# VH-VL binders against o60147, part 10

Target 1, 175 residues: o60147
Amino acid sequence: MLEKNKYLYIFRHIQTNQVLLSQGNVLKKTALFQLPYPLQKPVAPNGMRPAKLRKDHWVPLLKVEFPNESMFQSVFMQLLNYRKYRSVQPLTSDLLKLPIPVRRRKIMRQEVPNTIADLADILNKEKFPENSVRLQLSDKSDSEYADWPPSVQIDSEEIKLSRGFREKTTVDEAR
Below, E stands for the ipSAE of ESMFold2; O stands for the ipSAE of OpenDDE; V2 stands for 0.75 times the mean of E and O plus 0.25 times the DockQ between their complexes.

## First folded at step 12 (VH-VL; framework fv_lerdelimumab)

Design q2 (at its last look DockQ between E and O 0.79; V2 from the best seeds 0.64)
Fold by OpenDDE, look of step 12:
Structure q2 (fold): chain C 175 residues (1-175), chain A 118 residues (1-118), chain B 109 residues (1-109)
Amino acid sequence: as target 1 above (175 residues)
Amino acid sequence: EVQLVESGGGVVQPGRSLRLSCAASGFTFSYYAMHWVRQAPGKGLEWVAVISYDGSNKYYADSVKGRFTISRDNSKNTLYLQMDSLRAEDTAVYYCAKGEHSAYFDYWGQGTLVTVSS
Amino acid sequence: SSELTQDPAVSVALGQTVRITCQGDSLRSFSASWYQQKPGQAPVLVIYGKNNRPSGIPDRFSGSSSGNTASLTITGAQAEDEADYYCNSWDSYGNHLYVFGGGTKLTVL
């Protein structure tokens, strides 16, 4: 059971760059609860929650393998809280200077790097054993958004997934 | 000068509803997250809820989740707290507070007293 | 959920130094803010971040942190410093985004 629940997938929306966290390589409908309610009836514009999960609109950003489920759960919960915390912070002076449409676009574009930075920060603080966490990215350049602790081993191989499709994992083989 | 003025407090019976308001001035209201924090008589401070600058994100303490609703009208510089299904343990002075970075509240209102009693 | 713990009461002689400490897991990762509350009044922010004082707060107030603790220090306590002091931080582990300590009643002797 521990092996089945030790994989974190982070997905990004192909248009909005919104981010969803997933335990496993298949997004569940409940993942949409990670996104804020729209102020008006929803299409997913401007970082709001879409009415339905369109799996083909989400692609894996990165995959994290933890030594066990406990470590996964800890990091997963912290990531959610980091996102929540950020979502209720005041806007920076730089953002406030921008027109509203430009501001909104910029905020959306920052979700991916912010999430990566959050992950790195959390892992730096957790002090997991050296090379105990395996990180695989869809785009290797995304690793540059943060400094990673010794606990993180970055996979040289990028995630090989097509849009709307999940990769086969050892978890799938165990089922 | 930053001003936060709470209103709407009073005495209500359990199970009833009450709506609090907080009028803000002296700063650009629509740029900041706003919070409700309460303090039961003779007790400590308890964070209740937060709403983002544009109202798109709302979060609540477990003790009030499902019963309280935080909202705001940026055109009126006003923060609201709709309190439904009130309980005796909700009795407290309710403060509105201005949110800042690094999880602190730089300005507080003087509070409004809510008393829930049969 | 993570909680912040404070001593319920401390005392200090006039002109002396006192430290009020807050302890919690969240403090390992995030800084604390401190609030002073006098009877019948609203809380007032006195320290935030590493060691930042809002305008109007005397320089005798300072903040520090170590491990899972944060501390408010009053160097040269004055009679008007008698109050309740609360620490606050972001809850990175629990369901409450913000958490207060239980408060410390400071008596100036």
Scores: ipSAE 0.651, ipTM 0.870, lowest interface PAE 0.9, mean pLDDT 90
Fold by ESMFold2, look of step 12:
Structure q2 (fold): chain C 175 residues (1-175), chain A 118 residues (1-118), chain B 109 residues (1-109)
Amino acid sequence: as target 1 above (175 residues)
Amino acid sequence: EVQLVESGGGVVQPGRSLRLSCAASGFTFSYYAMHWVRQAPGKGLEWVAVISYDGSNKYYADSVKGRFTISRDNSKNTLYLQMDSLRAEDTAVYYCAKGEHSAYFDYWGQGTLVTVSS
Amino acid sequence: SSELTQDPAVSVALGQTVRITCQGDSLRSFSASWYQQKPGQAPVLVIYGKNNRPSGIPDRFSGSSSGNTASLTITGAQAEDEADYYCNSWDSYGNHLYVFGGGTKLTVL
């Protein structure tokens, strides 16, 4: 029996900067379940779960190579659960001052830095062997959202992108 | 003062449905996630479901997933739990709980009893 | 393991100090909250965020944590402290998002 490395892929939306987690280098339609459910059926607010997966709207953010399936499954599940935790936090006073569409966009823009920070937090606490986990980013400056443990080797080569510029911001630490 | 008042409990046969309500007052309901937590007679507490402040994110315990639906109406300050395909093991007091930052429940209702028996 | 483990029962003499313990892997990442429940009543939050007391909770209640263990301490137990005590935490490891310990029945002798 052959053992094979497992990869975590994280995608971001080119317009909203929301993130989706994936086991494969192409998104499955079931990944859309990670997005919030639409509030109104006739018109869905921006960033809510669409009826169809538009693969041309999602670009790689990063990928992580794990040496085995057990490590991958642990990190993948935890990262999904960190996202759920953030999705059920109360509104802060800063967000309450904003009109609802502006508030929604601000929350979505935080998903990239928050997800990267959460990934690093999980990896710091799992105590994996030195250099056992390889991280490759589409934008190497994104590694600056977090402090990475010795277990993580950051690849010097970026993932090739065809598009997907975004505005950067800071990490929310509402845990 | 913060108040949470559950209603809609009762005695039903297995396979039937019930809808629970929780009326909230004394705080701005639409700012907070809301939860259902249940307790079978003589047993411990079991978390059931959560709904985000705007209703766009919902999560369930595995024991109820696919059978229960959490919802809210922010214009009425009311939380709901639709309970379908009820089983004997769903027999419990059902509490409404207010969520706070860092995942604790600062206020609870008095609960409503659901009994599922033939 | 994603469970929170509590001893099912502990006893304390009136006026003495008691510690109720909660253990689970998620406590390394997330703070425990503690709830008091008296017979026929709803749970009441007594400690959150490691050692914060809500308004109206006596200062004889305190919390602490180390590693994957959280503790609730009552330093001068009173008769009215006789109750069931539950710990609760976020669970990042499994299919339970919020987990409660099995509960500890405190008897004041």
Scores: ipSAE 0.694, ipTM 0.839, lowest interface PAE 1.0, mean pLDDT 87
ESMFold2 (binder alone), look of step 12: mean pLDDT 91; pTM 0.939
ESMFold2, look of step 19: ipSAE 0.549; ipTM 0.797
ESMFold2 (binder alone), look of step 19: mean pLDDT 91; pTM 0.937
OpenDDE, look of step 19: ipSAE 0.623; ipTM 0.860

Design q3 (at its last look DockQ between E and O 0.69; V2 from the best seeds 0.63)
Fold by ESMFold2, look of step 15:
Structure q3 (fold): chain C 175 residues (1-175), chain A 118 residues (1-118), chain B 109 residues (1-109)
Amino acid sequence: as target 1 above (175 residues)
Amino acid sequence: EVQLVESGGGVVQPGRSLRLSCAASGFTFSYYAMHWVRQAPGKGLEWVAVISYDGSNKYYADSVKGRFTISRDNSKNTLYLQMDSLRAEDTAVYYCAKGEYSGYFDVWGQGTLVTVSS
Amino acid sequence: SSELTQDPAVSVALGQTVRITCQGDSLRSFSASWYQQKPGQAPVLVIYGKNNRPSGIPDRFSGSSSGNTASLTITGAQAEDEADYYCNSWDSYGNHLYVFGGGTKLTVL
C-alpha cells in the first residue's frame, strides 16, 4: 500500500516565535517561502526570510493527524491561505501605538496563537467526523488559544523531541 | 480626500515590459496593503496582486505569477507594478486599490489602460 | 476561473426590490464585499463586511449572507442603480487569493 501523507506538522522559531507549516516531520527549505521577504535588506527586521534554513532554530509546536490525505491537503492549503490573509492586513490602532521594534515583536509573537486559532476555525467549519482528527502539542496549554470541535482529540502526551518531529519507530509486537 | 492615480499604461508589443505607478494621497500609505486589479475590455474584474503595508509580503494571481512584480515606495506614497513578458491576455484597464481591514477595497483609482498587441 | 458565482444578468422594475447573489465556499470564512461599476468608471464599494454601507451609499442597498452565499439587495431600485455588480472575497480554498465573481448586470426597467 502506498503511504499517503495525512499529517500536518507545525514548527515555531525558538527566538521570534514565528510559525512554519510543513507536510513533513522535517522542514524543507521551501517552507521559508512562508516568511516575509525583504527586498530592501538594510531595513529588514528580524524574522524575514533567511537565505538558508537553520533547522536548529525551529522546534515542534504541534502535529495533527487527519483521517486521510485529502482532508490534510484541504486544511493545509486553507491554513496557508489564512496566514497570507493575516499578512496583508493593515496596521491596527493598537499596533500603531507601539514603538516600531515592539510592534514587530508583537506581530511575530501573535503567530502561534493566531495559527492555533485559525486551525481550530477551519476544523470547526469543515465538520469532520467526531474524534477523527488527532492533535498533539508540545505545550498543551497552547490548546487554550481556541475552542476545538468534537472532531478533535487532543493527545494527552506532549511532543517530547527537543528540535524536531520524528515518528517513533514502532517495535514489531508479537502477540 | 483619499485619491489613487494610476499612470504608465500604453500600447506595447507582446514579450515587452511596462511599469505602472499609482500615486496615493489623503491617507497614511504605509499603514495599508495595496492591490492591483485589472479588467479586460468588456470583461469582469480580476485581482492581480497584493503587497503588505511594509512590502515584506507579496502575492500574485496565478495568471501573472513569475511575470509581474508588485512593489511600493512608502517614502513617495507610490505603488508600482512591473509587468514583464507581456501577453495579449494582459490587455486590460489596471486599477490600484486600497486594502482595508478584512480585505475589502474601499478606494480605487480611475485606472490606466494597457494594450498588448502586435 | 473565479470561485465566486453570480448570475450574469438580472432585471428589476423601477421602484421594486432586487437581490443579486454570490456563491462560493470561501464565503463561509471571509465576508463578501460588493462593488458597483457603471460604464467607463472605476468600481465603487457599496457593501462590505456582510452589511456595512460606506458613507454616500444610499440606504436602499443592503447585504446579507448565509452559509456560502452572500446577497446584495436593492429596495426601491432607481434608474441610477443600473450597473454591473461584483462580489469579492478572499479565497481560502483555491489557487486565487482574492476572487471576484463574474459580475451581474443589473437592468432597471
Scores: ipSAE 0.706, ipTM 0.850, lowest interface PAE 0.9, mean pLDDT 87
Fold by OpenDDE, look of step 12:
Structure q3 (fold): chain C 175 residues (1-175), chain A 118 residues (1-118), chain B 109 residues (1-109)
Amino acid sequence: as target 1 above (175 residues)
Amino acid sequence: EVQLVESGGGVVQPGRSLRLSCAASGFTFSYYAMHWVRQAPGKGLEWVAVISYDGSNKYYADSVKGRFTISRDNSKNTLYLQMDSLRAEDTAVYYCAKGEYSGYFDVWGQGTLVTVSS
Amino acid sequence: SSELTQDPAVSVALGQTVRITCQGDSLRSFSASWYQQKPGQAPVLVIYGKNNRPSGIPDRFSGSSSGNTASLTITGAQAEDEADYYCNSWDSYGNHLYVFGGGTKLTVL
């Protein structure tokens, strides 16, 4: 199903600003595996993996449409790796100066801009055809977190989704 | 002086378990991701595992996933590698390494030899 | 590919310049680090990032990158530079978060 697999949705948690990647507009339970294991089994808002996926706690951040599944898969996997890379970086001096609770909150708040920057970086390096990737944001201002390559066409329309709900996609219309 | 010292290596039979330790000194251990890298006799370097500064994130090479467990005790400035279901191909010198930004290792231990043989 | 490839062996005359190259798709996204290893010793970081040398590393060591390649250059090779050299990088495309090259044995003639 090439058509189903060419859409990347990035969701953010409404409280913690944690980020989940999704192949499609519906979050799967397995998406929680993207979040780190809790050290003391806490739930969000501690910035760790919650025990249950509460779909109503996640809202779309952006939608990316790729020309084909292969391009989607490449970018998707790279995004996951980029996140993994960040998760094992040493702490910066600025973060180390902060109390642990404050530090954790700050790290979580950085996930959205970092993910957007990662996406832009990946797309810049992939050198996809001009205007072959369509980017739609829930907040257009989020596009300012990065410079986008010519392959990316930013949609003038923002994602219009309410909490806990998904929009119809082309794939949905074809069903 | 920044230093890493591995211990726990030895000779074990296939299927057995072994636990390696790495004692860190000279730096704030709890601020850095730590890694295990191994080198089979006469072979190249192979990345094995990484653990984040607080232990919340762990990643493994496919060759050891499901068998090895990386952990740390920041109160003791110690990194661990629990190796279960050991195989002959796990025979190697195991190094602990300090992680830095941009994915490089600026400090290495002297290594500890693990030999898996019947 | 998530692999980094290196020539298994290179040689350089004393006082001459040698370049060791690492190639892999990950290098398109991330900088390489280089490690020197002498027999019976642990690896030592010699170059990281674009062209950064750790303290204690001679200035004859330098790093460069282009496309999907990274290179370590020794300008004015010394006898003590004879060693194995490994490149390393993030694994952007694979399942291994970190990846080493196969290593290059440098002989100083």
Scores: ipSAE 0.736, ipTM 0.884, lowest interface PAE 0.7, mean pLDDT 90
ESMFold2, look of step 12: ipSAE 0.605; ipTM 0.797
ESMFold2 (binder alone), look of step 12: mean pLDDT 91; pTM 0.933
ESMFold2 (binder alone), look of step 15: mean pLDDT 90; pTM 0.932
OpenDDE, look of step 15: ipSAE 0.508; ipTM 0.824

Design q4 (at its last look DockQ between E and O 0.66; V2 from the best seeds 0.62)
Fold by ESMFold2, look of step 12:
Structure q4 (fold): chain C 175 residues (1-175), chain A 118 residues (1-118), chain B 109 residues (1-109)
Amino acid sequence: as target 1 above (175 residues)
Amino acid sequence: EVQLVESGGGVVQPGRSLRLSCAASGFTFSYYAMHWVRQAPGKGLEWVAVISYDGSNKYYADSVKGRFTISRDNSKNTLYLQMDSLRAEDTAVYYCAKGEYDAYFDVWGQGTLVTVSS
Amino acid sequence: SSELTQDPAVSVALGQTVRITCQGDSLRSFSASWYQQKPGQAPVLVIYGKNNRPSGIPDRFSGSSSGNTASLTITGAQAEDEADYYCNSWDSYGNHLYVFGGGTKLTVL
């Protein structure tokens, strides 16, 4: 097997808190296909797919280093499928009682914890070697959304990005 | 009394188009994802497509992707399947199904037969 | 992509217990649902989730799961239980987002 990409990058939208999965540390426009299709052709204000990728609106959430490309591809496909699974669930009773704009915001706010939980669920179900998966977060407190298997090492250093992306500092964690 | 009633099936030649409808009653249609499932004569069940409760997410089986379009009109409690570029392999009874949590279909229609033959 | 595997046919003596199995990698993450189909009829949901019966389904139908395997059990099989049985699940590993097993024809002898 030739060495290929073995890194998963996950981004969060600064306003909606929606999540995008990426094979690279820079989002491509095709990542926008992971967002819901606009119900009205003009770009909707409620988190529907925009016409253009605004890279300054998407900041790092986490990065995962896998032992090899095969393991990366398996987890990447599974996360995409977990996302599709969640997108076709019926509305819950709590969501049904909310006005539509409020409901949409609440659903979008669930994407960060849900994606982190789904990643952990996949890693707990797969038989990865101990300490073979390195997880790095932009905010280490986000690791609290899930229980991680022995295969995962959580990096002590938070993600730092410079080009067109928002970076967090260790001072914010100390608050 | 929850009901799903499919319509629009018939005999068509390969390469032609057909639109199926599914009329829903007895439940709040706009709360649920809706599915199309088909069954070729003498064969098993094959999932075809799903549409989210508000229509903002749609997914298709590889066998129909690019040829079929699922849609819904929540004001009319109606689900649709537009089938373009039909092939003989698309010959089947097409069922409308109501989606629930955990990947199950709690209500099915009686189906409508689509026959694609020269 | 991964599929759900079922035995194509199973026989049971009237009044005996039968187990129909369904295997697939996605069952580690997503529960199977079970559908009964009689000739000329639409499928009917008989078991969903781990072991939930819809209202109107007899108590003799039950479900179980372990690892990548789900089972439908009919305790005290009756003549009217003769049908095709399909399992279904979300497919977390492939492009077939909802996957049905090939079906099991149950014959009550």
Scores: ipSAE 0.670, ipTM 0.826, lowest interface PAE 1.2, mean pLDDT 86
Fold by OpenDDE, look of step 12:
Structure q4 (fold): chain C 175 residues (1-175), chain A 118 residues (1-118), chain B 109 residues (1-109)
Amino acid sequence: as target 1 above (175 residues)
Amino acid sequence: EVQLVESGGGVVQPGRSLRLSCAASGFTFSYYAMHWVRQAPGKGLEWVAVISYDGSNKYYADSVKGRFTISRDNSKNTLYLQMDSLRAEDTAVYYCAKGEYDAYFDVWGQGTLVTVSS
Amino acid sequence: SSELTQDPAVSVALGQTVRITCQGDSLRSFSASWYQQKPGQAPVLVIYGKNNRPSGIPDRFSGSSSGNTASLTITGAQAEDEADYYCNSWDSYGNHLYVFGGGTKLTVL
């Protein structure tokens, strides 16, 4: 059972660069709960929760394989909390210097690199065994957003892209 | 001078509602996340809720989730806490606090006392 | 869920050094902030980050960290330092994003 749910999939929205975490290789509707509710019924723009999950609007960013489900769960929970924490922090001085439209665009563009950086930070602190975590990216250049600990082995092969979906694995089929 | 001033506290019966306000001055209110922190009589500090600078994100302690609602009006430089379904254990001095990076609060109000009793 | 623990009470002689320690899993990853609270008053930030003092806080206050602990040190305790001290951090595991320690009552003898 520990091996059944040891994969983390991260998706990004093709327009807003919002990020969703998934334990499965297919986004579930419940993944939208990761995004905040606005006061008014929102559309995806401005980092709010859309009314419906449009799977075709999300592309895989990276896949992480953990040694077991416990490690997966730990990192998954921490990633969510890192995102929550970041979402309620004050604006940086650099952002405050920018006009509102530019500021908004920049904030949205930062979600992907911030999530990658968060993941690296969490993994650095977890001190998992060397080469025990396998990281596969849709774009290898995204690995440059962070310094990875020895526990992380970066796959030389990039992820095959499929909007809203990842490739099925034996573990995924067992879920 | 940077200042936070809470108001709206009082004595209420269990199950009733109360709305707290926090007036901010001396800083650009709309740039900062704001928090509510409470302290029961003779007890320690307890974080209650946070709202992002633009109100788009809100998070609550488990003890108040589903009952309390944090909000803000940046045009009025005011933070609010709507407290519904109040319980005796909600009795506390409620502080509003200005948030900063790395999880600290650099400005606090004087607090407003909420007493929930039959 | 991560909690922060503090000794309920400590004492220090006037002019001596005292260390108040906060312990919790979150402190392995994140820095702590410290707050001083005197009777009938609101908390006041005294230390944040690695070892940062807000304006107006005496230099006798300092912060440190090690492992899963964070410490507030008062070097040369003064009578006015008698107060409750709370540590704070954020929780990467639980639902409480911000967590306070239970507080330490410091008595200056």
Scores: ipSAE 0.547, ipTM 0.846, lowest interface PAE 1.1, mean pLDDT 89
ESMFold2 (binder alone), look of step 12: mean pLDDT 90; pTM 0.935

Design q5 (at its last look DockQ between E and O 0.48; V2 from the best seeds 0.00; counts 0 for: pae O 3.3 > 2)
Fold by ESMFold2, look of step 12:
Structure q5 (fold): chain C 175 residues (1-175), chain A 118 residues (1-118), chain B 109 residues (1-109)
Amino acid sequence: as target 1 above (175 residues)
Amino acid sequence: EVQLVESGGGVVQPGRSLRLSCAASGFTFSYYAMHWVRQAPGKGLEWVAVISYDGSNKYYADSVKGRFTISRDNSKNTLYLQMDSLRAEDTAVYYCAKGEESAYFDYWGQGTLVTVSS
Amino acid sequence: SSELTQDPAVSVALGQTVRITCQGDSLRSFSASWYQQKPGQAPVLVIYGKNNRPSGIPDRFSGSSSGNTASLTITGAQAEDEADYYCNSWDSYGNHLWVFGGGTKLTVL
């Protein structure tokens, strides 16, 4: 209850491949504010903010353990700000050539590689102790989207959970 | 020729509302993020708000969050700033600025003055 | 106050070279842009990226950067260059997102 968080949890949407950043191993409804606001009468799935959080639509992408809460908070804020930066860039020439539905899907598909690259960029520019940041991925090949600094230790074990980041509590432990 | 023209400024009492408009021409408005930047008399520049090219993402400086609302109408090439619960510290010239790739503003309007006084 | 630091004022003799500096942690990661503002007028973009000039900006204006410092250089300053100059950058660390320096008043003597 009084535990200071030092873990970053990142989720991927099973249909759109959009990304949500979380301080906890279970998404809260407020995480939906990271998604774009609905324009008008969108036909789902379109990547816009849904009315409610469907936790079964969001699967683990990666988990990061930092040395302490202060480092976690700095990286978390920066990563959210990188997303804001990307969300307000102008349309590029290659995107302008695409029909609007295709363009929207292409932008959403870039969120996974972009988020991983941004995380690595932040970690490369911050001064963290060597091997002090533990990164665990659901798909280990996703580490190939970035070059990681010496501070990052990539866990050899992939995240095994198919829904959320926590395992079910055993009956004996729950009692 | 790129042109940004702000309107809607004036003198209002604290706690009142104003709506600013920015008419855009000379470029494809719907391709670019748009910003509001303000400058209090005799002071420096302060970024206020941004809206993405399609209006689906909006962000605000902490000093105005919850009181100001940025919006756009791409069919009219117009950017808006709804300013509610105005305070004396909101007194400034408000500029409309066109966002470009990365983090710079390539075109600015001439500004509209908002004065909040009793 | 600003999160980018500029000297408040700088003077240059007509025809001489002047350098206006801007310092801040965000400049290690994101390039500064530079804006000229004359009294009663809107800001005008002068330099973006490391050293890109928009069309219509004289080639006497140039930019450079190193570490956490960005510089605007005016070679052969002219009377019309008398203005306030602001640097601006993205700030991934802060709550303002786009941060301006406090401005530098350039006086051409």
Scores: ipSAE 0.695, ipTM 0.840, lowest interface PAE 1.0, mean pLDDT 87
Fold by OpenDDE, look of step 12:
Structure q5 (fold): chain C 175 residues (1-175), chain A 118 residues (1-118), chain B 109 residues (1-109)
Amino acid sequence: as target 1 above (175 residues)
Amino acid sequence: EVQLVESGGGVVQPGRSLRLSCAASGFTFSYYAMHWVRQAPGKGLEWVAVISYDGSNKYYADSVKGRFTISRDNSKNTLYLQMDSLRAEDTAVYYCAKGEESAYFDYWGQGTLVTVSS
Amino acid sequence: SSELTQDPAVSVALGQTVRITCQGDSLRSFSASWYQQKPGQAPVLVIYGKNNRPSGIPDRFSGSSSGNTASLTITGAQAEDEADYYCNSWDSYGNHLWVFGGGTKLTVL
């Protein structure tokens, strides 16, 4: 059970760059609840929650393997908390200087780097054993968004996925 | 000078509704998240709800979820709390508070008392 | 949901140093803020972040953190410091987000 549930996938929307967290490489419909506007069913643009989960619109950004499920759960929950925190924070001075349409676009673009930074911050605080967390990126350049602690081993191999599809893992076969 | 002034408090019976207002001044209201925090008589502080700067995100404490609705009118620099299906345990002084980074409240109103009693 | 715990009451002699501590799992990940509340008044922010004081707050107030704890220290307590003090931080994932400690009543002797 611990081995089956120790993988964090972070997905990004191919158009809006919205971010969804997933336990495992398969997005559940309930993942949409991570997005704002719980009482509405708007389209994805402007950070809204789409009415339906279109799997082909989401691609893996990061894959994180934890030593066990407990560590996964801890980091997962903290990531959600960080996202909620950010969603209600005041706008920065730089953002406030921008026209509203430009501002909105910029905010959406920041979800990916912010999530990566959050992950790094959480892992820095957790102080996991050295090289105990394996991080794989779809784009290696995304690792530059944060300073990673010694607990994180960055995989030299990028996630290779076809658009709209996720990789199969041994964990998937076991489920 | 930052000013937050709550209004709308009063005595109501259980099951009734009440709407609180918070008039803000002295800062760019539309830039900041706003909160409601309440304090029952002789008790501690309890966070109630938050609304983002543009009203796009709202979160509630479990104790009020489904009953209370937080909203704002940035053109009027006003924060609202619609309280439906009020209960005795909702009796409290309700404060509006200005949000800031790092999850703190840098300014508070003087509060408005809500009493729910039969 | 996560909880923050603090002692219900502490006392300090005039001019002495007192530390009020807040404990909770959330403090491992998030910083705490502290609020002073005097009878019949609204809370006032006194410390936030690592050790930040808002304008108007005396420098005798300071903040610290360690592990799952955060502390407010008053170095050289004054009579006007007698009040209730509340810590605040983030809650676990759910529908609370913000959580307050139970409050500490500080008596200055």
Scores: ipSAE 0.024, ipTM 0.669, lowest interface PAE 3.3, mean pLDDT 86
ESMFold2 (binder alone), look of step 12: mean pLDDT 91; pTM 0.932

